# Ledger of designs, part 16: VHH binders against SET domain-containing protein 9 (SETD9)

Target 1, 299 residues: SET domain-containing protein 9 (SETD9), of Homo sapiens (Human) (q8ne22)
Amino acid sequence: MPGRLLRGLWQRWRRYKYRFVPWIALNLSHNPRTLRYVPEESKDKVISDEDVLGTLLKVFQALFLNDFNKQSEILSMLPESVKSKYQDLLAVEHQGVKLLENRHQQQSTFKPEEILYKTLGFSVAQATSSLISAGKGVFVTKGLVPKGAVVSMYPGTVYQKYEPIFFQSIGNPFIFRCLDGVLIDGNDKGISKVVYRSCNGRDRLGPLKMSDSTWLTSEIHNPLAVGQYVNNCSNDRAANVCYQEFDVPAVFPIELKQYLPNIAYSYDKQSPLRCVVLVALRDINQGEELFSNYYTIVS
Short names: E, the ipSAE of ESMFold2; O, the ipSAE of OpenDDE; V2, 0.75 times the mean of E and O plus 0.25 times the DockQ between their complexes.

## First folded at step 7 (VHH; framework vhh_enristomig)

Design u6 (from t01 with V99T T103L; at its last look DockQ between E and O 0.45; V2 from the best seeds 0.00; counts 0 for: pae E 7.7 > 2, grease 28 > 24.2, SAP .706 > .668)
Fold by OpenDDE, look of step 7:
Formats: structure tokens, C-alpha cells, sequence
Structure u6 (fold): chain B 299 residues (1-299), chain A 120 residues (1-120)
């Protein structure tokens, strides 16, 4: 009899997507309404991979342009054709300003959140959750998030299903499990932080940062990289965002990789980098907290 | 090839209304979000509004409540209904499709723009 129950639990466990393993073990019994049911794996994606990629590239390019003066070393490594494209973009942005002020083009550096707002029409940031026991949450700080928009990224070290994550998982509420068993450790503290930094250092190519490590700090360069703090929905607060897996294509601007908040635990050039984005399920107003379904059941 | 052609610009008095159109071709219009931008003389190009494939919309704060973005997928046409126009709305208005090339370079397709002049 105990074996059947265990098998049932195991089967059920396999059907769950986007697991926060420590949390699931403790809270599955208390919040049945927090389960998202997806009838088919193909229907799990709310938006296309192309849309995800397009959004990310747009945001990352905007961030890069905003910080252009700080990118001199990176630019030196890029083909002239790419440099020229960035120069052209900058010229377009400045042509409007030169007509008025002979003054030194102080490229007004905006905050990443402001760049996000300018690019997507909304911004998100971390703040104290409206949930008393939840700690941090993610809020729409400005603008309206439209349905289907990418609103955040789940940062962290990406582990393949065969890679050991035992030690990192102990007491870690920020372990995200993908459908295929890939795990993302989104913890910004302790051993998780050390591992991420180590991998980040490993993958660095001179001045080229191949991943964003700033999400581990108070000075976040990618304002989307806050998804680990999105709280679970409740009976009183319906989910307004969902998780969506995204594999970074092999063709990705190398200078923009510095904004990817994910890094592979093992350096495998053959495997695409797994990212997880959060996508709006509805329009989300300014001031609203983001809530996701931590548990998705694929039937 | 992606083509965007803006039209509907002109001169209007403050408080007036104008409707811009953007005819799109060369891609599956209904599958993509489309945006309006504007560039005033001596200023940077700024985002105005976006309409997503699902019909959701967002707006810059400066135009919120005054401008309405819409699309007709059957006609492959993007619209911008502008009302309560102000002098500061004077600009060349562009429709844009964001995309990326085969090398992963993000870029925007732009139309030629249409001039909107708000003056007494």
C-alpha cells in the first residue's frame, strides 16, 4: 500500500512544472487553487520563442546603448559592422539633441528601470511584498503591463537534469524546475551566489561578460532579472504572470550576453542556455504585485 | 521585404484630432506587435505606443488618455488616433516593427514617417 502512494506521488510530481522544491514539499496541501493546469505541453507557452527573443534583444540593446560609454572594451572586440550599427543608433538618438545644445552631449545615463519603461512601456522592481510573510515581491512600478508581455526573467545557475545540485538545494527556496528537469538556482546568497559567480568568471572572455552577475548585487543592470522574487499566487490573489521556458539561440549578439541573468553550471557549448521568463497573463496595472503559479500541472 | 508606410499627418490646431495610418507589408502583420514613435525637431525619437498581437496596448505617459492605438489585421494597417493635440505633439510620427536579423542583431523597421504639426 505505501508503494502505490509513493508511486502516485512520484507520478504526480513528474507532472508538475516549475517546481520550487522546498516550498512544494511544505505547501502543496494548503493551496490547491494555486495550481495551473495546462492540457498540453504545446500550450504551455503563452508567447512564441520569437516574441520572447525579440523582447529580450530590444531591452538588452536599449540597455547597451544607455551604457554605451562603459562598453568601450566590449566594442573593441566587435566587428566594425556591428560598431557602426550602434553608432548609427546613437546618432539617431542624439540628432534631436544637437540642434538645441552646442553643449557637450552628456549622454544622459538612465536607470535600467527607466530604460525598461522607455522600451516596453512599463517597469518592474523589487519591493516589500504585500504578503506579510513573503518578504520581497515584484511590482509594476510604472506603466501598464500588457497581456503577453515579458515582465521578468528568472535569474540563476542552470543545471542539467543529470548535474548534481544537492548541496545548493538544501534550504533553498529559489530552485526552479523546468518541465524537462532542468533546474535553475535563483538564490542570490550563500553557496548559490558563489557558484554563479564562479561560473560567470569561468565563462568570461576577456572584457566580454557572457552572463549578468549584477542580479546578485544591489546594482542590477538588467531590470528584468528579478523573477526569483515573484511570489506565488493565493486564493485571494490570482496569478497574473506565468513562467515560460526559453532557450537562448546559438545566434545571439555576444555583446548582449552580459545581460543574460543565467549561466550554465557546466560549460557545454552544445546545449543552449535555458532561461525562464515571466509572461503577463493579463493586463497588470501600475502598483500591482506580480504573482505566479509556482505549480503547473501538465495533463 | 518588410515595408511600413505612414500616412495621415498634417497640420492641426491645438485641441484638434488626427488619425494616422501605417500600412504594413512583407510579414504576417497579425503575429507581431507594432509601435508608434515620434521625433520632434531637435529631440530624440521617443516611443509613443505599442499594440501587441493579442490586442493589448500600452502608451507613453505623455499621450496616455489622448492617443489610441489600434490595428486592422485584415488590412495590415496600424492606426493612431490622436485627440486633444498639443504643440508638444508636433513631430514626425513613425510606425515601427521590431525584429532581429540572421545574426541576432536587433533592429527596427521604420517607415518614412508622417509629419504632424500642431499650431494655432
Amino acid sequence: as target 1 above (299 residues)
Amino acid sequence: EVQLLESGGGEVQPGGSLRLSCAASGFTFSRYYISWYRQAPGKQREWVSTIYSGGSTNYAESVKGRFTISRDNAKNTLYLQMSSLRAEDTAVYYCAKQTYDSLGWPFDYWGQGTLVTVKP
Scores: ipSAE 0.520, ipTM 0.807, lowest interface PAE 1.0, mean pLDDT 86
Fold by ESMFold2, look of step 7:
Structure u6 (fold): chain B 299 residues (1-299), chain A 120 residues (1-120)
Amino acid sequence: as target 1 above (299 residues)
Amino acid sequence: EVQLLESGGGEVQPGGSLRLSCAASGFTFSRYYISWYRQAPGKQREWVSTIYSGGSTNYAESVKGRFTISRDNAKNTLYLQMSSLRAEDTAVYYCAKQTYDSLGWPFDYWGQGTLVTVKP
């Protein structure tokens, strides 16, 4: 029987939301601390998973080639067939530089944002948001973003369903909740940062990095890994990007994993690594700020 | 076994128009972005245009407003409508699809190409 007594007890339980409770009790109480809301129209895919993969691999390959002189230890661990492909790509690049009348572009390493522009026709970066008091935002700094382009990636430690997310979820606005219950902690500070770095170090194979930790620093190697700073849409700011979940296939090139800004909390090789990309919902002009359809509801 | 077969090239006068086709097979065409590239004699292959699986398009600055890329997923065919052609558009045109080897390494699969010649 649903009585006014049970409603009163439920209301008092909700008022204790800042006190620590067991993980199971939080789930049973229907804790409203953070909730993901995705409008029905945002559930439709804008692009295929194959387009997401192809785009990421193209960008990551370009980033790798741009920094090739610093990749020698990684190259020494790769099969000769893989090394020869990079050597062939560099040989074509050297021939092209010769034809361009020694502009010396071969001698200088481009910034990651320039590589993004050369690869996708646009670049993004974080800067102070156009919303008063919103802090950081993400902007199109160069070029035009066509509808369907992968514009950014949501970084962070990936927690499978039912895995504990302590304590780092308390007061943490950077928790992204996937449709199937997978969580990504995109906070670049505090306990969240420590956990990510610990998992990154755990999975390192000598010189081979299995994830990107530079999104935690001031010098980001993957310029897409700024998605945690994309602000939510509002009445005054319509969304121009949406989130698409993407599972990294097992065949993903090992030398390019250094650019994936996600790492699994548990060392479980039976599940693919979950990533989340941000995809343009419309053409986005140079100078525009990105806004997403991912609402966070706090009590 | 990806197959890409370009056609529709030929001779055209400056200011003229031409439509290229690229017949695709061996993969689920609708799931992949596909691009046009071109290569003039003695020069590097250059990107021309891309169409994404959702239909969005992007163009090199040198062809914006003159070329239109499109796709027909029912026919597994990519198109490039070229107009206002100039002498510098003379090249072999290729369609290309990014694919992956057994190690997941990305590379472009190219068709055989179709020659476009813009006569002075």
Scores: ipSAE 0.046, ipTM 0.531, lowest interface PAE 7.7, mean pLDDT 78
ESMFold2 (binder alone), look of step 7: mean pLDDT 81; pTM 0.805

## First folded at step 8 (VHH; framework vhh_enristomig)

Design w1 (from u1 with K97R; at its last look DockQ between E and O 0.13; V2 from the best seeds 0.00; counts 0 for: pae E 14.1 > 2, placed apart)
Fold by OpenDDE, look of step 8:
Structure w1 (fold): chain B 299 residues (1-299), chain A 120 residues (1-120)
Amino acid sequence: as target 1 above (299 residues)
Amino acid sequence: EVQLLESGGGEVQPGGSLRLSCAASGFTFSRYYISWYRQAPGKQREWVSTIYSGGSTNYAESVKGRFTISRDNAKNTLYLQMSSLRAEDTAVYYCARQTYDSTGWPFDYWGQGTLVTVKP
């Protein structure tokens, strides 16, 4: 009986170690590939914030259009100028289709993954990791991920350095630490889930969702919101993606915030929402698993 | 002003080849990723290929292995080499620069397009 328990614990540890920051830190000397060296001049950015924003907006807009029939309440709250823009986009998309099919064009809603592929030329999804006992991983399911592309987002509740995260952090392998000490809890279970949902509810403006909570469910609306399942690289598996911090600008379209997989723990309107994206370090082929380098050394 | 001008379209037989060009002006061409799209009659505009500023390329599955996107930064020109053309490739082809405005609205700069017709 004790042997089974120990085996279970060991298996859990084997899964956890790939995400457990202290363990990773302690083993940095043994796993040099886990380190990313970034020139000081680059400010630890592989791509510009503009490129990140552009990518996110493109994807989110595409998702929004795909789900346009479900967005009626949100649209009712938007300025006419914005509504018109979306209508124009839809018209362009439909004019291409109406020429052939007289029939009630059931706005064929595509799966979010399909929208991602159509938009960026690749798709990603969760699957069983190729690493033994690592649990879930993230794979390129379709297409080619080009170097420098945003491939995923790290979802979760965002805590400032001074905010309490004690209970949420206990045994939580999904805590991401930013360079400035900001923490993101990407756990989709337990108290973390409850906290995220609570914050999500708090920040909701009527029909307007200010963040995506679907990443906590099996019906993900933002296919990029799977970054918490990206495993760390090892000596045997080189990193093909890196983490990059991104602050959501104030001008971010309100109707697209529903796809942001992050929410601030504290309601501070003055602070930008921190997101973390994963960026491809090289071209990544279809079928490849994503592996991250967790630590960045600025040299 | 950003301008994109597609050229090179025409009629070609199945199995044939065609090279499209997109002349870009009004922006620093080398700093932007540029894409090809196409719109077939009665269909929605679809993404075809993208070439990034770093030279990396991506392709829709439908054209992978048949089409090659390239760019000449010195000439501010985007190319699409199409081979093994099929009837399904018949479309107006557009080059596009993707961006967003100061309000956070994503938008694309588009050319006028060039028609490719694949027919026996």
Scores: ipSAE 0.036, ipTM 0.552, lowest interface PAE 3.9, mean pLDDT 85
Fold by ESMFold2, look of step 8:
Structure w1 (fold): chain B 299 residues (1-299), chain A 120 residues (1-120)
Amino acid sequence: as target 1 above (299 residues)
Amino acid sequence: EVQLLESGGGEVQPGGSLRLSCAASGFTFSRYYISWYRQAPGKQREWVSTIYSGGSTNYAESVKGRFTISRDNAKNTLYLQMSSLRAEDTAVYYCARQTYDSTGWPFDYWGQGTLVTVKP
């Protein structure tokens, strides 16, 4: 009689312990490919660096033109040929709005997410995740994201592989680890926020901002800069984006650097600024949440 | 590699219509600004029209009301519907992915062009 009751409790404990087994151990024993499935010859890039750069320049230019009336100090520092090109682009943009019968001032005051939609045909934004334990997530709010599109950027301070990240790495779930050991701290709070702001102020050149600090606030100027809130895939949520690393070329339009949501921890002219974009693995419909594959190889 | 292939050019009478097509490959078509340019004999290449990813369109003053740019992202194809054609519209028409030159503004890919001849 007491033996059968003890066996019942033992079976209940046995079922409970399987829920306690670490997720990594279950993946290794049942499906080892989930952690290490990258063929030796696989590329780590889904689209070309040229395509990434072209997309970022297109979006950043549209954001700059949308805010043109507040860019006068920056424009005064640019060569006349560059200023003339922006004035011509504004004339073209206003003609397009007139054909759509929209007011000119509304174009210069559109919200960044609307500019993203007009530029790429889709928009993304932070919202409460469909996963209770995840808190925030990132959703497609308008339009359709085609396979291979750049949908987001991972913001934060960039550390080279031997630079100190003490203190910021302790209990910090927003550290992105690049394949070559470069780290990006995407935490928008605490010491991480202070460090990013310090580096942003350090690198500012008069009215020219060398990075975007607005991802640290509630009013983001670069709507792509929400990638730190894209949740990892799981058994119940298949990945629909992947991470792709991108080095910003040395010749990048200085007036558009204000939209790069990354900044180097140390002043090092020999290292390009690392950015990370998120790229769609399939078509992603309006209303879907973005989920990244967990299988970034730690270098 | 990036390719842009124009078609649909030919001879047309004044006041006539033509529809140009640009087949795109080697890049994610829906994510880019795509433009039409033209070059008349002995002249510099000039901008005609641009369509943005969000569907907004812009036109050079000389073609407003006569030309309509559109895109079909499912077919990776850009179109230019030309109506009320004039002799001064005679040119080689090019499809292009970017509108700027300079190191900070990549000068991007062009097609080989398609000739439009409007008879005097």
Scores: ipSAE 0.000, ipTM 0.110, lowest interface PAE 14.1, mean pLDDT 75
ESMFold2 (binder alone), look of step 8: mean pLDDT 79; pTM 0.787

Design w2 (from u1 with T50D K97R T103L Y109H; at its last look DockQ between E and O 0.05; V2 from the best seeds 0.00; counts 0 for: pae E 4.5 > 2, placed apart)
Fold by ESMFold2, look of step 8:
Structure w2 (fold): chain B 299 residues (1-299), chain A 120 residues (1-120)
Amino acid sequence: as target 1 above (299 residues)
Amino acid sequence: EVQLLESGGGEVQPGGSLRLSCAASGFTFSRYYISWYRQAPGKQREWVSDIYSGGSTNYAESVKGRFTISRDNAKNTLYLQMSSLRAEDTAVYYCARQTYDSLGWPFDHWGQGTLVTVKP
């Protein structure tokens, strides 16, 4: 069958591309990546969009309620249909009473990574990679990650196909290419940082942030937003996560958008906001580093 | 019916030790986040320590190094080993099941408490 033969030849060609990309070995110690490319066989989604949405809503809702004393002013500026979901908590907050009675008053709020653990049963964080001279990596710090769990999100500015990304793409190891050509610039430094912050400020609605900019800082509010530091798999480090694209649906709660670590470069909203999550391919134990199933193409 | 029953309270001299227990029933104990809280007379209830389903622990700064939380999933029991006790530790101690539901809302159950008194 010609289809079977062509698929076989295409897969050998893909391996040829990877074999003649010695640049990945040169860049592991510095972790500079100009372009990440997902293999064709990774187009199948591991979990449904509904499962991704449900996970994000669960985590973002818990983060929001954990920080409720700071959210009440934002809620006062939103439609009554949104505020009514929180009216009992708003009445309590007006009287100076916090959500988690004694802990909230004594220790303020839980740290975001603790909320992640309490909602999903695990936490992740960046640390020095276990690969020799590879720079940063992402590790499971607490708990066990079950197969199919959303483990992380790839942060950054989202560029539609053919939108200008010059200059940010030159020598930029944090450019992620989606299957349809959409690009995400996950670099937290230089011009990439400035562009993201500019877009964040542009889309802000008064006190309400329409995306998370804290992944650019030392005090991260969405602890999932560390995916740009997940390293490529290797012969010694089999992939344990894959990338899965997710378009934010119109029904996404407005008050929770502040935790989305992505923002569209273009001001007009012709396309839904693209996010990329990292999904566990197997159970991942505490202490393990995350490795993805992509490769870097020398450009 | 979710139930949490504290025991092991009593009177102790400063510098002494006590071990508190919390017997749990009506839920799959091994799957839940469990905490200790305390309330001194005339004061607000305050968090003391917690332990997660995976065994990770956290402590309030005021008790760190002196108290140890643990759990025995086979016996559905939470423990608080208290050492180097001070007068400030005099309180009613409560255990609580604290978690988030599938929609991300907090979800708490409390025990009735056990009294710890550190005599002057």
Scores: ipSAE 0.084, ipTM 0.488, lowest interface PAE 4.5, mean pLDDT 77
Fold by OpenDDE, look of step 8:
Structure w2 (fold): chain B 299 residues (1-299), chain A 120 residues (1-120)
Amino acid sequence: as target 1 above (299 residues)
Amino acid sequence: EVQLLESGGGEVQPGGSLRLSCAASGFTFSRYYISWYRQAPGKQREWVSDIYSGGSTNYAESVKGRFTISRDNAKNTLYLQMSSLRAEDTAVYYCARQTYDSLGWPFDHWGQGTLVTVKP
């Protein structure tokens, strides 16, 4: 009986170690490939914030348009100019089809993954990791990821350095630490899930969702919101993606915030929402698993 | 005023090549993410390719390996080199810039498009 328990614990540890920051830190000397060296001049950015923003907006807009028939309540709260813009966009997208088919083509809703593929030329999804006992991983399911592309987002509750995260952090392999000490809890279970939902509920403005909570469910609306399942690289598996911090600008479209998989723990409107994206370090082929380098050394 | 002007379209035989250009004006071209779209008769407009400000490129699967997007920042010009053209590539091709308006709402600036016809 004790042997089974120990085996279970060991298996859990084997899964946990790939995400457990202290363990990774302690083993950095043994795993040099886990380190990313970034020139000081680059400020640890592989791509510009503008490119990150552009990518997110492109994807989120596409998702929004795809689900346009479900956005009626949100649209009712938006200025007419914004509504008209989206109508125009839809018209442009369908202008070619209407000329041939008199029939009200039921706006074929695509799966979010399909929208991602149509928008960026690739898609990603969760699957069983190729690493033994690592649990879930993230794979390129379709297409080719080009170097420099945003491939995922790290979802979760965002804590400032001074905010308490003690209970949420216990045994939580999904805590991401930013360079400035900001923490993101990407756990989709337990107290972390409850906290995220609570914050999400708090920040909701009627029908307007200020963050995506669907990443906590099986029905993900933002297909990028799977970054917490990206495994760390190892000596045997080189990193093909890196983490990059991104602050959501204040002028971010309110109707698209529903796709942001992050929410601030504290209701501080003065601080930008921190997001973390994963960026491809090289071209990544269809079928490849994503592996991240967790630590960045600025040289 | 932001302007995008596509050119280079025309008729080409299957297997042929064509190079499209998009001349940009009214903004700092080098700072923007720029895309090619196309719309075939009776079909929805579809994304073809895009290029980051830093030069990274993306392609739709349907054009991957056949099309090459590039930019000349000195000339404020976006290019799309098309090779191994197929009948299904027949479309009006548009260049587009995605950005924010003054209110923070996302919007695209579109060119007028250039017609590419692939026929025997």
Scores: ipSAE 0.051, ipTM 0.556, lowest interface PAE 3.8, mean pLDDT 83
ESMFold2 (binder alone), look of step 8: mean pLDDT 79; pTM 0.796

Design w3 (from u1 with I34M S56D; at its last look DockQ between E and O 0.01; V2 from the best seeds 0.00; counts 0 for: pae E 16.2 > 2, grease 24.5 > 24.2, placed apart)
Fold by OpenDDE, look of step 8:
Structure w3 (fold): chain B 299 residues (1-299), chain A 120 residues (1-120)
Amino acid sequence: as target 1 above (299 residues)
Amino acid sequence: EVQLLESGGGEVQPGGSLRLSCAASGFTFSRYYMSWYRQAPGKQREWVSTIYSGGDTNYAESVKGRFTISRDNAKNTLYLQMSSLRAEDTAVYYCAKQTYDSTGWPFDYWGQGTLVTVKP
């Protein structure tokens, strides 16, 4: 009986170590490949904030259009100018289709992954990791991820350095630490899930969702919101993606916030919402698993 | 003002080759990723290929191995070399610069397009 418990604990540890920051930190000397060296001038950015924003907006807009029939309540709250823009986009999309099928164009809703592929030329999804006992991983399911592309987002509740995260952090392998001390709890279970949902409910403006909570479910709306399952690189598995911090600008379209997989723990934050994206360090082929370098050393 | 002018379209037999060009002006061409899209009759516009400022490329699976995107920054010109053309490649091909405005609205600059017809 004790042997089974120990085996279970060991298996859990084997999974946890790939995400457990203290362990990673302690083993940095043994795992030099886990370190990313970034020139000081680059401010730890592989791509510009503008490129990140552009990518997210493009994907989110595409998702919004794909789900347009479900967005009626949200649309009713938007300025006419914005509504018109979306209608124009839809009209263009439909004019292309009506020439062939007289039939009731059931707005063929595509899967989010398909929208991602159509938009960026690749798709990603969760699957069983190629690492033994690592649990879930993230794979390129279709297409080629080009170097410099945003490939995923790290979902979760965002805590400032001074905000309490004690209970949420206990045994939580999905805590991401930003360079400035901001923490993101990407756990989709337990108290973390409850906290995220609570905050999500808090920030909701009627029909307008200010964040995506679907990443907590099996039916994700933002296919990028799987970054918490990206495993860290090892000596045997080189990193092919890196983490990059991104602050959501104030001008971010309100109707697209529903796809942001992050929410601030505190409501009154004058500070922009922190997101973390994963960026490809090289071309990544279809079928490859994503592996991150967790620590960045600014030189 | 951003301008994109596609050329090189025409009729070609199945298995044939065609090279499209897009002359770009009104922006620093070398700093932006560029894309090709196509729209077949009765279909939605679909992404074909992208070339990034660094030269990295991406392709739709439907054209992978047959199409090659390239750029000449000195000439501010985007190219699409198409080979092994199929009937399903028949479409208007568009050059695109993707961006977003100050309100966060993503939009594309498009050329007028050039028609490619693959027929026996």
Scores: ipSAE 0.380, ipTM 0.750, lowest interface PAE 1.6, mean pLDDT 86
Fold by ESMFold2, look of step 8:
Structure w3 (fold): chain B 299 residues (1-299), chain A 120 residues (1-120)
Amino acid sequence: as target 1 above (299 residues)
Amino acid sequence: EVQLLESGGGEVQPGGSLRLSCAASGFTFSRYYMSWYRQAPGKQREWVSTIYSGGDTNYAESVKGRFTISRDNAKNTLYLQMSSLRAEDTAVYYCAKQTYDSTGWPFDYWGQGTLVTVKP
């Protein structure tokens, strides 16, 4: 957490969040600086919300089970039927090993990236982009990504239309604009990082996390949460992923919300949490860099 | 050397009040979320309340409206004001420093606890 001056900024932010700042809203509403572009030919490769949900549940469950020894406080808050489900799944995986007896000594044997590979048949990670003068990119590091697979998630703080997006919007290349005007700030540095952490802390229910904050660090727990580093396609690089918006349904397991790399800016229970996934437009081989069909259009 | 020292526990009649304190040292208190937990004999540890670095609070449903968590960053002290106490509130109460590691994963550092006994 930042020093004493930044604590003052956080407290100003907390008080500020109850008041709308017209200057920021007017700049965002009157002269939008970017628009999302999705080519018509890319629409034919969108998968169902049910497929997105199923994939996220599968991955998040595997991540949860991999680190079960660190979940004891969360499990204590869950219904016994849910706890029994995970204990049964662990028994099948470990042939009935009693993990709770060795909680402090029993470590996960797999890194999150390996869990992704074992769950989906591929893994992704950020690395230096193959594009000249580009910074980071995202690569398939293991396995083959089948067409239609969820490959990544775009992390960040979610702003509803007309909500103030403070200093975070100024010079920020990681603002993703959804088709309906919802914004996701995927910047893992500066004020954007502070805002995300503050919202993460706001929404906690004791030991129960309602979002993933590890995408802000050098050691991420949800390996899908690297989508902010996927570069746009160009004349020389055809897109191999597209963005698909996904609203988190009410049935989403509460113990798995700790892996959602998104959090709402406002404490607004009227709207579902928006997530954005990246979906493969074709089979993608090991070693290939991901390129999206997202364009920024200056107004 | 993180230290959390709970105090203020004791015996009280039903409907009574107690104020628990947790003196913190060895870290920058104002930067960290702080929580209270409790453990009744023969039961697992139960979350009671959390206060965040910015002052926002959360409560377990079983204590909402009866308990108030607060902090004094100048004194590095966490408080739990307990009122309308019931027999089921009898437990050892623990102060916890809830934080995130460098990867963002939560962990708890626990105090030794202070016993609260509500007579039947």
Scores: ipSAE 0.000, ipTM 0.176, lowest interface PAE 16.2, mean pLDDT 76
ESMFold2 (binder alone), look of step 8: mean pLDDT 81; pTM 0.816

